# Ledger of designs, part 31: VH-VL binders against Mediator of RNA polymerase II transcription subunit 20 (mdt-20)

Target 1, 198 residues: Mediator of RNA polymerase II transcription subunit 20 (mdt-20), of Caenorhabditis briggsae (q61a42)
Amino acid sequence: MGVSWVFEAEQTAKSVERILEGIGAELMGQFQVDVIPYNPATPSTDYATNIVMHHSKCPQSTFSICPKTDFRVSPKAVCDRGFDLILGKLAGGLVIDNAGKIEINGNEYNIHSDWTVRVGTATQGTTVKGVVVEVEYDPTVIIVQCREMMAEFIKQVFNKYHETQPEIFKITEKPERYSTLDTMWQYLQIAAKLRKKT
Below, E stands for the ipSAE of ESMFold2; O stands for the ipSAE of OpenDDE; V2 stands for 0.75 times the mean of E and O plus 0.25 times the DockQ between their complexes.

## First folded at step 15 (VH-VL; framework fv_modakafusp)

Design q3 (from j2 with heavy chain V60Y L100R; at its last look DockQ between E and O 0.88; V2 from the best seeds 0.79)
Fold by OpenDDE, look of step 15:
Structure q3 (fold): chain C 198 residues (1-198), chain A 120 residues (1-120), chain B 107 residues (1-107)
Amino acid sequence: as target 1 above (198 residues)
Amino acid sequence: EVQLVQSGAEVKKPGATVKISCKVSGYTFTDYYMNWVQQAPGKGLEWMGWVDPRDGETDYAEKFQGRVTITADTSTDTAYMELSSLRSEDTAVYYCARDRYYWSDYFDYWGQGTTVTVSS
Amino acid sequence: DIQMTQSPSSLSASVGDRVTITCKASQSISSYVDWYQQKPGKAPKLLIYAASSLQSGVPSRFSGSGSGTDFTFTISSLQPEDIATYYCQQSYDTPYTFGGGTKVEIK
């Protein structure tokens, strides 16, 4: 596990993959991310939708986030896979919104051992919503140690997107440990925006 | 108290451009998307597009693409809708309306509307 | 684009009557339906969000139900102040689309 930078790419997935192959990236396999909204049985303006997510990198984990304005104030938890099975059974429980589900499927590449790049197509049902890229730097879990280098990497490889730094990178000024939840937060935000795009 | 206050009525000639403002108060401007909705006289509501005040990203309805520009000024907590190449069919009331960032969105607060009249 | 077919286009009822408006989506949109009230010369007002959630401050005589493609808006007891045009809206996908509206009058 390292520090990840997730962004939406304007290019096709195939186009991004060609870029990666051009710089000597090695195809390692496939990856999958899903973002699933759960709504209270009795919705209120006081209660936000709870988002349940999965990442193929962590096949035994379920990520739960009730998004607020800031990641730091958003209720969040990492649970086992069984968490999904009980959410709908809780008193006053949550109702799964499969129609609102965003799924990202694609390929995972390794570059120079230290970098992992994931390129996936985001879909809602049968509708393609966009392309998502995750750049992971494996050697460290400290954002302040690698965020500049990651920006430079993204600039060199993708020519853009380095100017759009994830919010979690901006608010981190101390050597705090990066976690997979931080990655999932980025996916959540991107998925939420993709859903609103024509 | 949340308020969305729009600029006043506009009268324009065909081919002209109109820019309407929507100033917000009572909440953090960057915590919501801002949408614009058109309503022709005696007709229904038609969504035009949204802007994300945090990064300025937009999405437009196809009907208005190429003619509409939606922007947000975070320094003044004001959203703008600019419509160019005006036609008589653009005569309508235009509303700004906020909605949330995540799933289960709704337009909970609206501006009072701005009447735009396009006539020769 | 997702089409929202609203019916009826207009109705007249007596004070105290139960009023029902329906909205049908061209595809399944889960519960991503909102209902608005618009009085003459005024901006739309949100009454129901997420198909069945009552907006804060809205009288309990207003309600919504449905999921998938078929949605219903109900006024359990029509009041004189309820004279308005009502719209359904889908927020499942952009472009967001509205129903054609239902003009509600009192006999």
Scores: ipSAE 0.793, ipTM 0.908, lowest interface PAE 0.8, mean pLDDT 93
Fold by ESMFold2, look of step 15:
Structure q3 (fold): chain C 198 residues (1-198), chain A 120 residues (1-120), chain B 107 residues (1-107)
Amino acid sequence: as target 1 above (198 residues)
Amino acid sequence: EVQLVQSGAEVKKPGATVKISCKVSGYTFTDYYMNWVQQAPGKGLEWMGWVDPRDGETDYAEKFQGRVTITADTSTDTAYMELSSLRSEDTAVYYCARDRYYWSDYFDYWGQGTTVTVSS
Amino acid sequence: DIQMTQSPSSLSASVGDRVTITCKASQSISSYVDWYQQKPGKAPKLLIYAASSLQSGVPSRFSGSGSGTDFTFTISSLQPEDIATYYCQQSYDTPYTFGGGTKVEIK
């Protein structure tokens, strides 16, 4: 998994796919991301919602974030695929909130070998909440090496969304390495926003 | 310590515009959504919309879409609600109220309310 | 839109009585229900969130229960200062919607 720029598109998933196909993108298959809140069994004034997430391109991983104001101060972990089974069985532990789940389902494209673009529709229950696009630059995990190139790619291909720069790209102290948790933070932010939209 | 302080009462004519402020203190303004809620005289509460102070994005209830504009000014820690093309049925108390970003959408702090009277 | 049907619309009770207010959602909303108290001339005040969680600083005589579509708010022993209108609100999906309110008076 490389460096990713995840944004909400105003267009339909099909419209975004037509843009990609028009520039020669190759359909590579399906993808899914889910964003699932877990709550403490005993509420407290100091509890943090634990958000458990999966990305179909990382099938062996479960991602957990207790979101705070920003990514760097938010408790977070990457666990193996069995983590979900453990959460529900811990006495006095976390309770899954299936009703609050956001699912993103869609298609994955490849452009010029180095670029992967995922286009998905977000739903809560049976309600469509929006369209999500992930642009991934595969060859590096070092943000400084690709940030300007990714911004130009977004400008060339999507134009309207080139100013949706992720927070991690704006950090004054440039991170040494990008991880999949950084991508999942972006999905978390978008899912949290989409569920609040009418 | 958390306070949401709203601007004073307004009297307006039909067709006019009102802009209500909600200045926050005691917390980081960009850590919460700001919502606006209408309460007509003797009636219940009705959600109007929210603004995300981080990026200025908004969402509005259909009833108010096209007439309401909700904004946030992070330089003054102040949210605003502007309602245009006022009608007599817009006579109400208007509240600002905050909620959290992550599946915790309850309104834990409210402004004191601003009375808007729309009359000929 | 998710409709919240709150009952009763008003009630009168004596000091010390148990008071029960109900809300019914037009669809399942899990535990995404909050309860507010509004005294005359004042802003609403959050008492209960997530159906049953007591907000900090709220007296323990207030409680909430329910999940799915049916929710209950209880004052275990009514006090004179509890004269107010009480509202449920669903926070599952926007537009956020409130119940019609229950005016509680001391008889």
Scores: ipSAE 0.740, ipTM 0.871, lowest interface PAE 1.0, mean pLDDT 89
ESMFold2 (binder alone), look of step 15: mean pLDDT 93; pTM 0.941
ESMFold2, look of step 16: ipSAE 0.740; ipTM 0.873
ESMFold2 (binder alone), look of step 16: mean pLDDT 93; pTM 0.942
OpenDDE, look of step 16: ipSAE 0.770; ipTM 0.903

Design q4 (from j2 with heavy chain V60Y Y101E; at its last look DockQ between E and O 0.83; V2 from the best seeds 0.73)
Fold by ESMFold2, look of step 15:
Structure q4 (fold): chain C 198 residues (1-198), chain A 120 residues (1-120), chain B 107 residues (1-107)
Amino acid sequence: as target 1 above (198 residues)
Amino acid sequence: EVQLVQSGAEVKKPGATVKISCKVSGYTFTDYYMNWVQQAPGKGLEWMGWVDPRDGETDYAEKFQGRVTITADTSTDTAYMELSSLRSEDTAVYYCARDLEYWSDYFDYWGQGTTVTVSS
Amino acid sequence: DIQMTQSPSSLSASVGDRVTITCKASQSISSYVDWYQQKPGKAPKLLIYAASSLQSGVPSRFSGSGSGTDFTFTISSLQPEDIATYYCQQSYDTPYTFGGGTKVEIK
């Protein structure tokens, strides 16, 4: 539920997990994120695809974003579990694209109670597309309170990705609250890019 | 409205390098991937790679890996494709093509093409 | 990578004829197939995306169908301005790959 920094790792999921275990991280269980495109049944020039997402740590929520230039201008919603069942039943509405789905499955670790790190492998169908890491700082939803500490944590633990700051970290000039949709936007952006990689 | 305008034809010797520009207008350059496609004389189309103008990340077809460099300059809204160690079989027309984002990965707009001739 | 086998390599037809071009993918790619028209000396032009969706400004005589591995592109009534080479392309996974092309001429 805290502030998250999601990035693609170049190492294997096992290699990242070994790094975490080496610094004393405690395995807490498994996690899953899926990123699922829904397309209009009749083509339209005006609507971007609707991306429906789930995060296993928010099991009662369905996240929907129609991505545009950036997060602020993208139509978005948090809905109750089962919203995507309604989308599949709308006549003339949206059609699920299961072939385009990106699934991220992996393990969740805790470090010193305040940090949660999730390491997952992204797949499309049976094809592995990459490794995704989510670093979450649990005590706050105010980015300015944790931004520099999160960058230092990533630098110390991963040596390489501390310069991959999410866009929202760079833009927030006021103490606006971070939400789970901000995390899901990061997953959306990474999934969209991983889908285009060899 | 949307336009992709490429630099002019080039004649090169084997072993040389060519750099082709693709200037865009009519849309926000950083909202779309830019792709490059090769078409040898009398042959079909072959994808070379893409660049994401937001962060400069690229992906290249294996055939061109190590010889191709695709870049984006957001200050001039211009993409570039550089092909090194040119061979006679690199004689072709080269196109830039815009890639729609977010699971809409088709090439809706193309540049006019740039002819590169490699001869001794 | 995913191979796209396009047939025929060329065809001749009369104005008003139905023209059919096929592409076969080397693996299942759902509906991630696009069709392009290319006239001599010009860049390709997108006609059909997502196997069956008509691009804006493209005449309705052009259509596409298929899913999985087998895809079909149809010109319902060939017009003189349709003389061109047509290409399919898969956009499911990189490297993006094109069919070999089909040159369409008037008999």
Scores: ipSAE 0.602, ipTM 0.830, lowest interface PAE 1.5, mean pLDDT 88
Fold by OpenDDE, look of step 15:
Structure q4 (fold): chain C 198 residues (1-198), chain A 120 residues (1-120), chain B 107 residues (1-107)
Amino acid sequence: as target 1 above (198 residues)
Amino acid sequence: EVQLVQSGAEVKKPGATVKISCKVSGYTFTDYYMNWVQQAPGKGLEWMGWVDPRDGETDYAEKFQGRVTITADTSTDTAYMELSSLRSEDTAVYYCARDLEYWSDYFDYWGQGTTVTVSS
Amino acid sequence: DIQMTQSPSSLSASVGDRVTITCKASQSISSYVDWYQQKPGKAPKLLIYAASSLQSGVPSRFSGSGSGTDFTFTISSLQPEDIATYYCQQSYDTPYTFGGGTKVEIK
C-alpha cells in the first residue's frame, strides 16, 4: 500500500463514482472499513475508549488505536484478526460497542495504475452518516515525496477537498515511512466526526 | 483548572440578533467540541448544536437551523453562539458545554450560563 | 430523533432514602447515557457518563446502570445537598436529547 488521503465528501457516493469514471477510472472491486469502539468494563481516568478497525485491503490485520490528542502519542498496534477475540480478556476487560460502530462500504477504482480511489458510504446501524473517499498513491510510502502531488490530484478531481490536509500529512516533515495505520487514523477521525453529525 | 466563562445577560427585542461568547481556559481549546444548550425558564435542556474548533465545522439541531450560528476563535479560545430573528420563545438561559471527540460525548464542563430575554 | 422519557417528573424523599430515577430511550443506544445534576440558578453538573461511570469528584452515593433502552440513576442515601433537578441525556446520536428532568426534594 502507498500513501493515502482520506476525506469526507459532500457529494453522494454515486456522484463521486461518476466523476471517477469520467476521468477513466476502472472499477476494481469493493472495499470495506469498520471502526468499532471498545470501552473498559470499569472506566477510569487512566483508560479511554479503544478503537478497533479493519480494512478490506488488509484482511488479516486488526488495527487498534486509543486516540489521544495526537497520533504520535496515541497508543496503537497492528495485530492479527484474532486480536478481537482477546480484547475482552485484557486488563479491566474491554466491552465491544456495536451500537457505536461505523462501517464504510463502497467501490474501489484504479486510475492510471498509480492511483487507487475508494468511495464508500458510512453507516451507523441503518443510518447513513456520510460519504468517505480514500485517495491512495501507490508508487511511494513517503509522505513528503507525494504530498503536493496528492493535493494537486485531489484538487483536479475533487476540487475543494485539497484544502484540508490530513493531520498526518502536516505532522510529517521528514521522509518517514507511511503505514496503513496512518490511513486507519484518518478513518478513525472521520468516523468520529460523522457519528456526531445529524 | 478548566473554566468556561460566558458573556453577560442580554435583553433584546423581537427580530433582533444576540451573540453570546464562551471563553475557555485550563485546557487546549481545539481538543474538544463546544456545544450550546438552551433552557427556557422552568423547562428542560435542549441541545442546539456543536462546533469543532479545529476546522469550524458545525452541526445544528433542526429547531434552530437557519437561525443559529456557532463559531470558534482559536486565537482567543472563545466559542460563540449567534441566534437571529429572536422570538419571545427564545427567552432562556444558554449554556456552552464541552465534549470529547471520540465516542465520549458527555458534557463534563459547562459555562455558567447566559440569560437572554426577548421582550417587546 | 431519539426521545428520552424520564420518570418521575418529581419526587420527595427523606434524608437517607434511596432515590431512583429512570430514563427510557425510544431506541437502543447502548450505554450512551449521561446523568446531570442541576441546582437552582446553576449550570448542569455531570455526575454519570456512559450509563454507569462515575465522574471524578462525584460522591459514590450516585450511580447509574442500564444499557439498550432502559437506564437507571440512583442515589443510595439522599443528602440535603442533593436537592436539585436531574436530567438524563443520550449522546448516541445527534441531535442530542435530554429527558424531561426529575425534581428531587427533601421531605
Scores: ipSAE 0.802, ipTM 0.911, lowest interface PAE 0.8, mean pLDDT 93
ESMFold2 (binder alone), look of step 15: mean pLDDT 92; pTM 0.929

Design q5 (from q2 with light chain S30R; at its last look DockQ between E and O 0.66; V2 from the best seeds 0.51)
Fold by ESMFold2, look of step 15:
Structure q5 (fold): chain C 198 residues (1-198), chain A 120 residues (1-120), chain B 107 residues (1-107)
Amino acid sequence: as target 1 above (198 residues)
Amino acid sequence: EVQLVQSGAEVKKPGATVKISCKVSGYTFTDYYMNWVQQAPGKGLEWMGWVDPRDGETDYAEKFQGRVTITADTSTDTAYMELSSLRSEDTAVYYCARDREYWSDYFDYWGQGTTVTVSS
Amino acid sequence: DIQMTQSPSSLSASVGDRVTITCKASQSIRSYVDWYQQKPGKAPKLLIYAASSLQSGVPSRFSGSGSGTDFTFTISSLQPEDIATYYCQQSYDTPYTFGGGTKVEIK
C-alpha cells in the first residue's frame, strides 16, 4: 500500500535475492502479479485494449486500465473480484488474450520494517521475459516525502536503476496521493515492454 | 490523418553509412513503436528492429545487430535508421512502420520506402 | 526465431475466383498473424490483423482464419485490382518474421 518503484532488473532473480539477503532482508513469502490483455474483437473508437491485472497482495481487487499516453489520462478502475466473473460475458467488445498474458512470480522481502522488496520472474507462457523488482516504502503515500530516499535506497542496494524514475515520480508539483493503481501502471508498462523483447 | 514520410533515395559505396529519416504526423509519436523493414530487390520483407520513442530503447534482429542503430527524436517527431558498414546485399528499399502498443504489434501504417543502392 | 512458411509462392486465377493462401508457423502463435498486400512500387498495406480481423477500409472479400500454427488468407472473389504480393507476418514474438510472399496474378 505504500509508494512503489517498479523496474526491470538486468540480473537474475536469484542474483537480486542474494543482494537483498546480503543486506539483511527477511523473506516474508511469495507474490504474484498477472497482466492480462483483453483485445478488441473489431477495431473501433469505442473498443480499446483493456488490461486486467491482479496483485497477490491485494487479493480482493481486480485492476483494469485502458492505457493511453500516460497514467492520468488512461481510464482505470479498481473493482472487486466479481469483475473477473463478468469478463467472460462481455459479448462483442473484448476477448481475452491468454497467449499474451504476462505473469510475474517471485518472493517478497522486508528490510528494516519500512521497506518491502518484491523480486519476480516475468513469463509469457513458458518463455522467461525478464526480472521485475518492486521497491515499496511503506510509511507514506506522498511521493515527494520519499522520492529521493527511494532513489538512494535503490542506488545503495543495486548500484543501478535509480536514474530511471517512474513517470509519477517526475510529476511532483501537485501530485495526487499515491495509490495501488499507480503501482499497477508501472507493472503494466514493464509488462508491455517485456512482451516485445526477445 | 496518419502519415509517415521518409527521406529520399541514397546511393552509397561499400563500407559507408546511411541514415534514413521517418517523420510522422497525425498521431502522438510516443504512443507507438517505430519499426524498420528491409526489402531487397525482388525479395520479401525482413524486420530490422524497433525503437520505443518514449525512452529510446531498441531491439534489433540478429542479422543487423552491430550495424544498425534506430533512434527517435521526440522534439521533431522523427525516427531514424542508420546502417553502417554497407555491403552490396544491403541494396534494398527500407520502410518505417509503426506498431500499436499494448499487445497490438501489427504494422498499420508504413512509410513510402527509401531506396538505398550500394555499388562499388 | 519463428519461421512462417507461406504457400503457394505464386498463383494465377481468373476474376471472380476464390483465392486461398496459407501460412504455417514453426510453433504455436495463437492468432498473432497479420496479412499484408503489396502492389509493385508501393509499401505494404495491412489487410488482416489478429488472424481474422479486417482492417478499416479493407473490402469484405478479404478474410483470414486460423489459430495455433496453420493460417489461411482468402479472397472470396478475385478482382483485377487485387494483383499484388501477399505476405503473412507473425507478431507473437521478436524477431517479427514474414512469410516468403505469394504473388497473385490474373488469369
Scores: ipSAE 0.487, ipTM 0.767, lowest interface PAE 1.7, mean pLDDT 88
Fold by OpenDDE, look of step 15:
Structure q5 (fold): chain C 198 residues (1-198), chain A 120 residues (1-120), chain B 107 residues (1-107)
Amino acid sequence: as target 1 above (198 residues)
Amino acid sequence: EVQLVQSGAEVKKPGATVKISCKVSGYTFTDYYMNWVQQAPGKGLEWMGWVDPRDGETDYAEKFQGRVTITADTSTDTAYMELSSLRSEDTAVYYCARDREYWSDYFDYWGQGTTVTVSS
Amino acid sequence: DIQMTQSPSSLSASVGDRVTITCKASQSIRSYVDWYQQKPGKAPKLLIYAASSLQSGVPSRFSGSGSGTDFTFTISSLQPEDIATYYCQQSYDTPYTFGGGTKVEIK
C-alpha cells in the first residue's frame, strides 16, 4: 500500500466515476470501509469512544483508534478480526454502537498503474451521508516524497479538493513511513463529520 | 474553567440582521464544534446549526438555511451566529453550546444566552 | 428528521417524590440521548449524556435509562432546587432535535 489522501466529495459517486473514466481509469473492483463506534459500558468523560474500523484492502485487519486531539496522541492498534469479537465480552468493556456505524461502499479504480482511486457512498443505516474518495499513490509510503504530487493530481482530477490537505500530511515533516492506520484516521475523521451532517 | 460568554441583548427591526458572538475560554477552541440553539419565549429548544472551528465547515437546520451564518474566529476564540431577514418569530434567546467531535455528541457547556427582540 | 416526543409536558410532585419523564424517538437512535435541566432565565444544563451517563458534578438522584426509541429520565428524590424544565435531546443525527420539555413543580 502507498500513501492515501481521503476526502469528502460533493459530487455523486457516479459523477466522480465518470471523471475517472474520462481520464482513463480502469475499474478494478469494489471496496468497503466501515467505521464502528464502541462505547464504554459505563460512559465517562474520562473515557473516549473507541472506533473500530475495517478496510477491504486489509481484510484480515481490524483498526482500533481512540481519537484524541490528533493522530499522534490517539491510542491506536492494528489487530486481527478476532478483536471485534471480544470487545463486547470484556468485563467493563465496550458496547458496539451499530446505530452509529458508518459504512462506505463503492468502486476501486486504477490510473496509470501508480494511482488507485476509491469512490464510495457513505451510509448510516439506510441514510446516505455523503461520498468519500480515497486517492492512493502506490510507489511510495513516504508522505513528504509524494504529497505535492498528490495535491497536484487531486487538483487536476478533482479541482478544489486539493486545498483540504489531510492533517497527517500537514504534521509530517520528516520521511516517516505512512501506514494504513494513517488512512483509517482520515476515514475516521471524515466519517465523524459526515455523521454530524444533515 | 470552561466559559462561553455571549454578547449582549439585541433589539432589531423586521428585515434587519443580527450577529451574536460567543467567546470561549478554558479550553482549546478548535477541539469542539460550536452549536447554536434558539429558544422562543415560553417555548422549547431548537437547534440551528454547528460550525467546526478548525475549517469553518457548517451545517444548518433547514428552518434557518439561507438566513443563518455561523462562523468561527480562531484568532479570538469566538464563534458567531448571524441571522438575517429577521422576523417577529425570531424573537428568542439564542445560546451557543459546544459539543465534541468524535461520536461524543452532547452539549456540556452553554453560553448564558442572548436575547434578540424583533419588533416594529 | 427525528422527532422526540416527551411526556408529560408538566408535573407537580412533593419533595422526596420519585419523578419520571419519558422521551420517545421516532426511530431507533441507540443511546444518543441527552437530558438537560433549565431553570428560569438560565441556560440549559447537561445532566445526563449517552442516555445514562451522569455528567460530572450532577447529583446522583438524577439518572437516565433506555436505548433504541424509549428513554427515561428519573429524579429519585425530588428536591426544591430541582424546580425546572427538563428536555431530552437526540444527538444521533442532524438536525439535532429536542423534546417538548417537562416543567417540574413542587406541590
Scores: ipSAE 0.425, ipTM 0.804, lowest interface PAE 1.4, mean pLDDT 91
ESMFold2 (binder alone), look of step 15: mean pLDDT 92; pTM 0.931

Design q6 (from q2 with light chain A50Y; at its last look DockQ between E and O 0.82; V2 from the best seeds 0.73)
Fold by ESMFold2, look of step 15:
Structure q6 (fold): chain C 198 residues (1-198), chain A 120 residues (1-120), chain B 107 residues (1-107)
Amino acid sequence: as target 1 above (198 residues)
Amino acid sequence: EVQLVQSGAEVKKPGATVKISCKVSGYTFTDYYMNWVQQAPGKGLEWMGWVDPRDGETDYAEKFQGRVTITADTSTDTAYMELSSLRSEDTAVYYCARDREYWSDYFDYWGQGTTVTVSS
Amino acid sequence: DIQMTQSPSSLSASVGDRVTITCKASQSISSYVDWYQQKPGKAPKLLIYYASSLQSGVPSRFSGSGSGTDFTFTISSLQPEDIATYYCQQSYDTPYTFGGGTKVEIK
């Protein structure tokens, strides 16, 4: 798990894949991310929606975030498989909202050993909502060590997305450790936005 | 506490442009989407589009595509809706309404409405 | 676009009566339905969100139910101050769409 930069692409997934193949990227397999709202069984404005997520790269993990205005203050957890079944038994109970689920399905590529790029199509039900790209720099978990290099990579490979940095990149100058939850926050933010687009 | 205050009534001629403001207070402007809703005389409510004040991204209903521009000014905590090429059927009350984040797209606070009359 | 068919378009009832308003969505939208009250000359006011959740400060005589395509809004005991037009809205997907409204009057 490295540092990731997740963004929405304006091109089709196939177009992005052609760009990657054109620069010598090796197809490594498929990936999936899902973003699933869980809602309180008892109505309350005092309980935030819990967003449960899975990333096929972390098949033994379930990610849960109760999003607030900022990642740092948002309650969050990484749990074993099966945590989804336990959520209904927590205080207040939570009900899965399959209709609100955003699924991102696509292909994973490797470039020059250090880079992993995932390209997927996001859907809600039968509706295509957009194309999502994750650029991961594998060798480090320290954001300040790689964010300028990642911006340059995105500029050189994709041209126009290099200035849409994840918020986490903007608010730290310290050599803080990046975790998979930081990646899942980015997927959460993009899924939430894509769901609102016509 | 939470307030959405809209600019005053306007009278316009066909083909003109109107720009309505919605100034917010009592909450952090960038934490919520701002929506605009049209209500023609004696008619129901019709969603026009939203803006995300954090990045200025928008989405518009097809009916208004090409004529509506929704913006947000975070320095003044004010959202704007501009409707161009006005027609007589654009005579309506226009509301701003904020929606909550993360799968909670209901409109919990509304502006008082701005009447736009297109005539002559 | 998701169509919301609201009925009836108007009704008259006596103080103390139960009032029921329905909305039907053109496709399944889970529980993403909200209900608004609009009094003459005023902006809409949110009463119910996510099909059945009561907004803060809203009297308990207002309620909502339903999931999928069929949704119901109920005033358990109509009061004089409840004279208004009521709207459902789907919030599942853009464009967000409203029902045609139900005008509630006192007999």
Scores: ipSAE 0.712, ipTM 0.864, lowest interface PAE 1.1, mean pLDDT 88
Fold by OpenDDE, look of step 15:
Structure q6 (fold): chain C 198 residues (1-198), chain A 120 residues (1-120), chain B 107 residues (1-107)
Amino acid sequence: as target 1 above (198 residues)
Amino acid sequence: EVQLVQSGAEVKKPGATVKISCKVSGYTFTDYYMNWVQQAPGKGLEWMGWVDPRDGETDYAEKFQGRVTITADTSTDTAYMELSSLRSEDTAVYYCARDREYWSDYFDYWGQGTTVTVSS
Amino acid sequence: DIQMTQSPSSLSASVGDRVTITCKASQSISSYVDWYQQKPGKAPKLLIYYASSLQSGVPSRFSGSGSGTDFTFTISSLQPEDIATYYCQQSYDTPYTFGGGTKVEIK
């Protein structure tokens, strides 16, 4: 996996897909991301919601993030799929919030071998919340090596959304290795905001 | 100590515009959404909208769309609510209230309220 | 939009009494319900968040319960300082909506 830039698009998923097809994107398949909140059975100010996420690109992984103000200080872990089964049995008794679940479903495209673009519709229950786009640059996992190129790509292809870089891109000043957790953090933030939109 | 301090009472004519401020202290302004809530005299609470101070993104209740503008000034840690085309029905107390990001949503701190009176 | 139906609109009870207020959501909203206390001329004060979590500094006589569509707010022993109007709020989806309020008085 490379470095990913995730953003909410104002267009419909189909509209975005048409843009991609117009530039020679090849449909590779479908993808799915889910964002599921788990709350303590006895919530308190000391215990925050734990977000459990999945990405179809990593089918054997479960991503767990307890979001804080900063990604770096947020407790996070990559676990196996079995992690979901034990959450309710952990100390504090985490309870799944299915009603608050955000699910993103859509198509995955490849562009010129180096780029993977995922376009999905975000839903909460039966309610459509928005369209989410993930742009992945495959050749590198170093943000500082590709973030400008990615911004330019997004500008050229989508004509917007390049002005505001993801938080993880901003706080990365050294050639640190990008991870899937960084992608999931972006999804989490976007999903959280989508829940707040009418 | 977290504090939300709003601007003073306003008296306006119908058709006018009012802009209320909410200055925050005691926490990082950009870490929380800011909401505005309307309360007509003797009535209940009605959510008007929120702003994300980080990027200025907003969402408004349909009832106020087209007339309300919520903004955030990160340089002064101040949120604003502007309501245009004022009507008598807009006579109310307006509150700013912060809301945490992510999945724990509640209004844990409120401003003291700003009374807006719309009269001919 | 999600409607919050709060009941009763008003009640009068004696000091020490158990007071119960209910709020019904028009659809399932998990536990995304908050309860506020508002005294005359003052801003609302958060008492309970996420249906049952007690806000820091709030007396333990206040509590909340429920999930899905039916929620309950309880004062286990009403005190004179508890005279106020109480509101439920859903924070499941925007627009956020409040119940109609319950005015609590002491006999």
Scores: ipSAE 0.696, ipTM 0.884, lowest interface PAE 1.0, mean pLDDT 93
ESMFold2 (binder alone), look of step 15: mean pLDDT 92; pTM 0.939

